# Designs tried in a protein design chat: VHH binders against Flagellar brake protein YcgR (ycgR). Part 226

Target 1, 263 residues: Flagellar brake protein YcgR (ycgR), of Thauera aminoaromatica (c4kar8)
Amino acid sequence: MAELSTPSPASPAPLDGGRGDELEKFTLRGARQILQLLQDLITHRGLITAHTGGGHSFMTAVLKVDEERGRVVLDPSPDPQANRRALAAPRLTCVTQLDGIRIQFPLVGLGEGQDKGRPALFAPLPAEMLRLQRREFYRLQVPLAHELSCLLKAEDLARKPVEVSARVIDIGAGGVAVVVPTGAAEFVIGGTLPACRLALPDGEPIELDLEVRNLNRQTQRNGTEQLRVGLRFAALPRAADTRIQRYIFKTERALNAKARGGL
Below, E stands for the ipSAE of ESMFold2; O stands for the ipSAE of OpenDDE; V2 stands for 0.75 times the mean of E and O plus 0.25 times the DockQ between their complexes.

## First folded at step 21 (VHH)

Design QC18 (from MC4 with Q107K; framework vhh_7n9e_1; at its last look DockQ between E and O 0.27; V2 from the best seeds 0.00; counts 0 for: pae E 5.1 > 2)
Fold by ESMFold2, look of step 21:
Structure QC18 (fold): chain B 263 residues (1-263), chain A 119 residues (1-119)
Amino acid sequence: as target 1 above (263 residues)
Amino acid sequence: DVQLVESGGGLVQAGGSLRLSCAASGFTFSSYAMYWGRQAPGKGREWVSGISSGGGSTAYASSVKGRFTISRDNAKNTLYLQMNNLKPEDTALYYCAKQDYEWGYFKYWGQGTQVTVSS
């Protein structure tokens, strides 16, 4: 007990609150990886939300990486009060996206100065960066014409068993993403849905166990709410794996052939 | 603004129990799945438990299953974690999290409450 310390919590929202063991595999700690990711943000002119705590944030961008001095150079805010808050903060929590992948990193020791005669903010390179690639494996976007569905065995709000036919929107070697109406069933990240049935166009449905990996609540334009559920295949039998891979391969070939013949 | 405030931590002898609370505000609590996580010094953040928006489905990390029980009271906008048979390896800062729109990425979590388990 004496050898353990009590860490200070991260700055107020937004905060990194993902599933801890899953997040570690998305954490970059290598200097080369960090430099490359920062350079990618520069190249794509990525806008960064920099959180200073107390519910305050400002928009910024990484202007350059000064490798010789081990520093990152940030665009200051046109609002002097935002700059003062940033310089006073013990930690600046930077959040951005690159090609749909969320990137988050802390900056400590922020200072102000000049870069080529223009005002700039400086900080040491971050010791780690979070690159949250939730789909680290290929996912085929399922054509609507295939009407691919998955029968989910879950529970409703009254804790009664329900079967929900969910439309499959993408599929990969490791799982599917589906859409269901909000309230059709109850889901929780980490939960297991046993004996679900994935309906492929050829042959009988595949019975498989699914683990809920992602939940995204969204409101459609007409005001109705739906839930996008990311599901991982658990304990997939060889025959089922073969059928899924065959479906993906055939569908990719068909889509590629249409792309070559279109235009 | 989303606000999550944890409480109920403290020092407890191994084998003892604690009940953590997370008071939620700034969003429709009953519409979201909620989660507990923890972080020991020098370790990464670890997912502990989750509960569906209506409370009907729960999930636990293998390290705590059978010892911890997650629950919620949607009328009081409060999330709970009952921790029984505590062990020194359970020593950590415990925080609650709200599922957000980022595909399982937790966008909001509280400042945490410290749990210290002595031998």
Scores: ipSAE 0.181, ipTM 0.681, lowest interface PAE 5.1, mean pLDDT 80
Fold by OpenDDE, look of step 21:
Structure QC18 (fold): chain B 263 residues (1-263), chain A 119 residues (1-119)
Amino acid sequence: as target 1 above (263 residues)
Amino acid sequence: DVQLVESGGGLVQAGGSLRLSCAASGFTFSSYAMYWGRQAPGKGREWVSGISSGGGSTAYASSVKGRFTISRDNAKNTLYLQMNNLKPEDTALYYCAKQDYEWGYFKYWGQGTQVTVSS
């Protein structure tokens, strides 16, 4: 009986935060603010996804904040291999939610030890913590089986027009997130990609204008770097909106049915 | 450490022009999209313009479109903003920012350069 390895929860995609120009508004750098937020995480016993790089992550929690030593204490993984990866990683990216707000913070200089006789991970206090509100629009994670694509009209490094076929990884009423090979095209936040084509399973591609709202470099498990591009629908015709909504609804229902043991 | 140093600001009359520069160090400049933002007195920071790592793509806020031009010299690790037909509403502290590909947005603002446009 091959234990179906539960697919590691896909690293929560960076929030396609609205206007990327205001990231500073959401970044805490004050020592007191950081301490308070960490204390809040302790109080709420929030589970934290700790990303170690290379597509690996483990679940942890903040157990304690040691203000005197300037360190945070984390719950180690029950998986020794995960802990080893964490300790070997130059940086740990911690992601969690508190009261519907996404919280993300880096930890550098992770070590292992004991806290009150129990195994624990230790790190210096984070220098900054990001608090982002949930996306205004619900985003469906596109099943790999659907292979949604978006033809992007962009420019390359030589300013030559290029068309890049990008895989859609999530979709919502307000836009899509896509992945492209690094170097396939040039992107900038606030840039417009005109006359792009979104391919849905139900018919002909939808032509639409897209605005770049977010840019993330991601390293895949195989070591290949990809660029995740968060795109907003700049102008969506009503008919297109209806099709997108229908797709989302249909897909969600199917996923829910599958999760309930159906299909 | 990432360092961004803005320069070129000053006092100018409405309709005048300025060219801002941002000297970048502490990172591979040519690998990052770069941005200009500004903060007017009593207002929050607003995005002004962006340029891709190679300069092949540019973007502008609607308020500055057709008047401002962003450019870069990767060999000099320098970002530029040519500002023409300046208006009193353009009065602000102008910042240079680096793309953060880990978080997806831009950060690492410099100290800024003051632009004041008189009526």
Scores: ipSAE 0.827, ipTM 0.944, lowest interface PAE 0.5, mean pLDDT 88
ESMFold2 (binder alone), look of step 21: mean pLDDT 86; pTM 0.866

Design QC19 (from MC4 with Q107D; framework vhh_7n9e_1; at its last look DockQ between E and O 0.51; V2 from the best seeds 0.63)
Fold by OpenDDE, look of step 21:
Structure QC19 (fold): chain B 263 residues (1-263), chain A 119 residues (1-119)
Amino acid sequence: as target 1 above (263 residues)
Amino acid sequence: DVQLVESGGGLVQAGGSLRLSCAASGFTFSSYAMYWGRQAPGKGREWVSGISSGGGSTAYASSVKGRFTISRDNAKNTLYLQMNNLKPEDTALYYCAKQDYEWGYFDYWGQGTQVTVSS
């Protein structure tokens, strides 16, 4: 059972207008484009994971696009409780894949009704749809045994400098995701954390500047709340980039070898 | 229901100043980072500034850095944006937005307040 990697929430657009263009390149906002993509999902009978919040999701599909009424028709869950959650949610986050491309879109204003005598969920057409190619956003899940850490230089509530040791949970060419205790520091999307230190197993920590791209509160199974912080490498020296890439490559190979029964 | 209501916009001459306010209701304001965004005519939405839940961390777009200051009063459930040395390129509809910590995006934003900077 391939653990469906929890869809990384779409990182909000960076505050700095220059690189925000990157996410915009992957965001469809045109009505025609959105309609076409939804139609493609129908044609391919793509299964959609609909996230309702609170860690809950259900499987659905786009059944129909009603252009005249400006709405999308979704297949309801066989679980009545899931449907209730969906209807109660202020926003539904839909995630799917088409031709190896991850597609994510929000639905708001969900309602229930009937389509041709069958129960259905209805929502207004999404205002935007995100298309992400996997290769560009590949992140290695860091094995627990590697104990990668990142020393974050941040500020507390009083704007006093604090250093927070954060566990790295995933790493890619463009950044890392870390977890910190809630309340350890104050973070804001678009904020810069200067002179942080990323500890890799192969040598001395890498000093680098980090930009906060995403913030998620997560409740662990034990009931402890943690903050997941998505961080972008703001300025990565070439030597550091090479080390990170080497680590990722080496780790991936090791994981694959283990999965094949070789280690 | 979550509500965000922006105010303080208007017409101002280049080099002038404005202070925007965003009144928040329907959620625990002090628990969420808040942001200002803007949309100029014919352009896409862009983020302008952000402030952490407690106000200990702030962020600014490069285009407004040194000119704009974001702040908040959690006791009043109000977000502020002090805009100094305004430029014609700052002309836009300014809106405040609430961060969604569950999904890592912005779940609510206001209707906005119009800022027009004349040359």
Scores: ipSAE 0.644, ipTM 0.896, lowest interface PAE 0.8, mean pLDDT 87
Fold by ESMFold2, look of step 21:
Structure QC19 (fold): chain B 263 residues (1-263), chain A 119 residues (1-119)
Amino acid sequence: as target 1 above (263 residues)
Amino acid sequence: DVQLVESGGGLVQAGGSLRLSCAASGFTFSSYAMYWGRQAPGKGREWVSGISSGGGSTAYASSVKGRFTISRDNAKNTLYLQMNNLKPEDTALYYCAKQDYEWGYFDYWGQGTQVTVSS
């Protein structure tokens, strides 16, 4: 059986236990931990996207950590307008990735100055850094030929019930990820979708209560945008759990047999 | 530049009400789901409520459901939290947050507004 890891770049998986604020468990607040993570970024020459707000960002890097003054030193943009936006922003949201781990940290109080005679940007050390380790949770990538779907019982702009048939793109013991057209329904993290129906290839659809955990944009090759909705199963009946596990097992076995016996 | 400015906090007696506001600028407010979170002293930040970009879907933490009402005015780029029947355990610094569709969760941008509920 294949290793349980995803080799391609993808949005982070939904976090267990909840809404976006449940990210507290992945938040580093210790000064030594923060310094070490910043040093790791310097050592690996991590490229950082620095968001200044309003959809504006620039590429930067941590040049060094000045422990004596409690500051980080950043590479300024070659674009003077980007530097002006950064200096005017109430905070700079820094986003990067190190060996598959998403790293995010705020910088407040950004200033301009010189480091060894070269222009640089400075900020106090961040009070926190998010280090989001990718989960080791198995999710079967649903073969397109299976056409697995989930009928979502959601709400429209007027809070009226609507039904949306969503393609299931992955499935595991704890939930599914689906795609829907942008605007098909109103979704919010923490929202519950009662009495949804998951259609497996055999048998009647499974009635499930679902909770929205994650909302990502997904752009197709033709440029159209869809919403990827991460959904957690509420307490599953035993029979539903069994049917989902059986589907996963059978599909996995069939894919493995095809790989061994193909052509 | 994304900016979220929270206001409307204050000191209130248990059982009272407050209405928080979050003024948004630097992005297309109507295109984003929005959230309220809070942080009590010595604790991590806790999700309180969320509202979809068009306002069609809302969600609440179980501890506030039935007492708090999230709303938005997309014409005024403003998010609201009506807080009724306040309890001492609602004492916290309240923040609004913006959906991040790239990472799939939400982020805070403001300094928050303090709500203090006395017994």
Scores: ipSAE 0.687, ipTM 0.916, lowest interface PAE 1.1, mean pLDDT 83
ESMFold2 (binder alone), look of step 21: mean pLDDT 85; pTM 0.861

Design QC2 (from MC4 with E102Q; framework vhh_7n9e_1; at its last look DockQ between E and O 0.30; V2 from the best seeds 0.67)
Fold by OpenDDE, look of step 21:
Structure QC2 (fold): chain B 263 residues (1-263), chain A 119 residues (1-119)
Amino acid sequence: as target 1 above (263 residues)
Amino acid sequence: DVQLVESGGGLVQAGGSLRLSCAASGFTFSSYAMYWGRQAPGKGREWVSGISSGGGSTAYASSVKGRFTISRDNAKNTLYLQMNNLKPEDTALYYCAKQDYQWGYFQYWGQGTQVTVSS
């Protein structure tokens, strides 16, 4: 009876920097932001996969941030060979996850030493940290021609109920991202928007409850500021889920066909 | 520089109440949603409550819903958390956080205020 070795969860491979423009918006470069994120990693005792190159990696953790010296303290591997590889590597690529968000950052200039009498690895603070929200669900970028909209029931600054028609920019099984004019309504992460209406091309709007999960202010090329609101489906009826999935599937097929020179 | 200074924590018996305050400076307070988080001993930081920039929208973690009330005074640049019917499981370091509209999340900038609820 061959014990099927449960495949060790494949250590998330570093994202190749090739999609440079898209990743820039997710890259933290501010010193304070970097420090805060590192501190969050410490607080959550997040395990970090440190990639040393050549397909080699080891598990580590951020133990301490030394702001005075501008360095991060890492837990060394119990494997001396892994530590040697790390020290020899021109760059260490650290990958971790915090609250479902993938975090990736480079460390250069790795050294070994002691922290409070214990062996430790030291590196200068990273110059940048990539923070990518794992989209649990594939999100379709909604074609502009489809003009999907979501009627949001919210409150304005005066606490007056308002209905805001928001353009849907992406949709997935778990939710939608919409854009609204800045100041159209008030939003807060974790807030619930009840009895909203999602308009799909195939029929009557779907009534659903939405939860605010993300809030981004974006400046358009024309200088106009918009608020991007990431919304989770709080309670999605089965029939609605089926319609959404059908729309996504149909649209993806159409887009792929077009990309292949079809229609 | 953004500064958030939490206060109002302390020792309280189960069933008791506390009111936390967060004094904000270094940014236009009225333009940002604000949040409370907490970190219990040996646990990670968790979201507790949020309030929109104008105070028209509020949100609460399920664990504190009906017991905690978030509010703000934009004229005073101050965020509040009224905590009623406190439980031992509410024991934590409480942090004030500012919305980050660039990244879409919120950032903690303060040192926190300790809340200890004794059984």
Scores: ipSAE 0.839, ipTM 0.949, lowest interface PAE 0.5, mean pLDDT 88
Fold by ESMFold2, look of step 21:
Structure QC2 (fold): chain B 263 residues (1-263), chain A 119 residues (1-119)
Amino acid sequence: as target 1 above (263 residues)
Amino acid sequence: DVQLVESGGGLVQAGGSLRLSCAASGFTFSSYAMYWGRQAPGKGREWVSGISSGGGSTAYASSVKGRFTISRDNAKNTLYLQMNNLKPEDTALYYCAKQDYQWGYFQYWGQGTQVTVSS
């Protein structure tokens, strides 16, 4: 699919009414596949952010699927204004995760009603669901005791170089996710951070170039805001790749040994 | 009540220049990274460029690097894309997009502005 020049770096998935060409291969359109995925969300009590447009959203969940009527039943917001916005919206864009896999689907024709005497929102089954299952995004959750860190070479508001020591929260073959204080540096999806340093337990830090893939804000229990930065490894030398794979393998084996011991 | 309104598109000869604007409202513009994307007829939308909330970091698709410059004016809630040395391959509907820090990606909100580059 070589349309107009392939972007470098990779573009993230769109969340509005537009679709990126890359996402088509992850899009489910079969009725059986859609029903199974919705049932999985119900079973795992998947928390869903429903985007109503205009920058507004509310938290919801799929309560049930009514196969005979071809509809989904959603939990309404406790905020009446959120429900009114949802009912007025031409479409509701639902976004969630299931076992670390991003799920996104549109709902059209949202209606209000009752389910077993309780207020509920109803919509026809979605015609499609995005299920972004990418093998390259497998990420080992870094044990807290390891305290892996990555020294980021980024820029501040004035484009001045700044170094930020960021805690690594997960690591995979293709990248890491880190957390930094909100405002510690300027980040943008597609931006590159050259000559960062990843500190692994057994050796000297690995120097590597990183690309920003996603940016999430998180509020800690004490009210402090952090930024979760998803980072891709750029051109990774073989020796560095080997060290990262060894760390992942050894850590997985150690965690599995604890599980076998009945812990 | 997020609104993004793109403007500044038009018909231009190859080698020419054009400056796109994106007027933003309904959110604290200076707190969000912003992006440009484009879509040629019958093709998927592709990322073009991004700029951090304060303007300290920028990024470009390889196809436009060196020719396009993203910028922002936080006092005017406006995002810009200066496009120089335009090529017929740049013909597309251009959209601006807002960072979504809840889910970590960005979203398109506007109708776009058409750029057509003749040979």
Scores: ipSAE 0.734, ipTM 0.929, lowest interface PAE 0.8, mean pLDDT 83
ESMFold2 (binder alone), look of step 21: mean pLDDT 85; pTM 0.857

Design QC20 (from MC4 with S31D; framework vhh_7n9e_1; at its last look DockQ between E and O 0.36; V2 from the best seeds 0.66)
Fold by ESMFold2, look of step 21:
Structure QC20 (fold): chain B 263 residues (1-263), chain A 119 residues (1-119)
Amino acid sequence: as target 1 above (263 residues)
Amino acid sequence: DVQLVESGGGLVQAGGSLRLSCAASGFTFSDYAMYWGRQAPGKGREWVSGISSGGGSTAYASSVKGRFTISRDNAKNTLYLQMNNLKPEDTALYYCAKQDYEWGYFQYWGQGTQVTVSS
């Protein structure tokens, strides 16, 4: 790639790119596996959320992999400020899904340039990629029309109970992910939220104990900050599990029928 | 330029107490949830405890609940772990970790501080 720009100005890479201890099993480090996964993202035109820090992100895609130079080529944002933040960031945290499997990978050394006369962003191939491939990690993306919500029973700054109504954005056999306004409550990985209420479209809300498993900052296009809270079902009663699995199955069948009918 | 420096480890007899500190720099400490983890000889790294950015929520591994207390002083950019009623199985290299809100999980940045509990 003849039109590569200088990498972002020197900021130290993280001393330890380590993750939570349990994620090691899902971390790909083999060069062949990484290249194949990146190629799969290219083939499926997977949209990637690239987090630049400070709660900011932009949408991108892997346009191609330059194996000879060990680089990935990314689609720049139409927002010039997002591109400037990306180039200034010491690391991009890329998050996407491929057929319901959550994929995350870091890119460091981002630079700007052109690819076949079009603006593009470039980075060295990631040294590792996270692929959360287990049944308990599979997550169905909840259609907006379903308006699923979950009432969270959390704590405020003073360790006092607060209730937060949160929109459910994905749901699986093992848990949900929700979004809440930044500052609505205090969250920490490993924290437990007893007696939360998950509202499915039909029937009464399901009472659940939830555990915080991951925390992401999100910035909407209008600049509003939200927190994405990944939640695991604690001891899930069998009846509740059955209702959740039936919802997932029915919704997935409906979505698959639309996809096949569109052929 | 994130830096986390653990200190306060040492050799202590079973039943004793120890207080670990983690000095943070290179980021706005009060904006981030913080964690302690440990690695015993021959074992993988284990999450021990966490505390939210404002200190309003805490969490503990079941093996340390009731014995360990996580706290933070946002004015001093310092994370603490008070360890009481120490047991030989608490022997490990202890690390503090910083929430990564882009990655979604936490990361270890320092070299850790050794805690050794003798019988």
Scores: ipSAE 0.749, ipTM 0.947, lowest interface PAE 0.6, mean pLDDT 85
Fold by OpenDDE, look of step 21:
Structure QC20 (fold): chain B 263 residues (1-263), chain A 119 residues (1-119)
Amino acid sequence: as target 1 above (263 residues)
Amino acid sequence: DVQLVESGGGLVQAGGSLRLSCAASGFTFSDYAMYWGRQAPGKGREWVSGISSGGGSTAYASSVKGRFTISRDNAKNTLYLQMNNLKPEDTALYYCAKQDYEWGYFQYWGQGTQVTVSS
């Protein structure tokens, strides 16, 4: 009776740097931004998978940021061998998630020591940190030709119900990103937009509830400011999910075919 | 520099009420959604409530919905959290946070105010 070892949830593999140009927009290099993100990791006690190379990794956490010394303090592994590997590695690749956002950053110059009498690992502050929302990996960029729209039911400054027609810029199984004119409605992360309508090319609009998960102000090339709203499907009927998946699949196939010169 | 200063915390019995305030400075307060978060002992920081820049939209964590009310006075650059029917599990350091429209999330800059709910 071979005990099927439940595959340990595969520690997310580091993103291969090969997609360098696409990832640049998600890479933080500002000292303040890096410090803030590290502090967020501390605050949330985010577990970090530290990859040492050769298929080896260990679990750690950021314990402290020492701004004066320009270093980060990590929790050492309970495995001495893992710590030895970490110290011997030319680069430590740290991967974690915070609120559904994948965070990846390199540490170089790892050393061991003590923090307040406890064993700790030390490294200089990372020069860069990659922050990727899950949607960035699994969301279809909506072709301009499809003109997907979402009718948002929101409130204005006076708390009056307003309907805002928003262009869908990307779509995935879990939600949509839309753009609206700045000031069109009031949005807050965690807010619910009930009974919205997502228009797909294949039929009648889908009625669904949406949750605001992200808010970004974007300046267009023409100087006009827009609000990008990341929306999660709060309650998606099975039939709607099927339609969305079908759309995504069909569109991806078409885009791939076009890219291959077939259309 | 962005500054957020929380106040109004204290010791209260279960079922009691508190009103927290956050004084904001260093930015145009009325242009930003604002949030409350909290961190209980031994736990990570969690989102509690949010309010849009103009106050036209509000959101609450499921754990506080119906008990807490977020509001703001843009003329006073002040964010509020009315907490009613407090429970021991509400014991935490409460932080005020500002929306980050560049990154699409919120950032905490306050030192926090301690809320302790006794059984």
Scores: ipSAE 0.764, ipTM 0.928, lowest interface PAE 0.6, mean pLDDT 87
ESMFold2 (binder alone), look of step 21: mean pLDDT 85; pTM 0.856

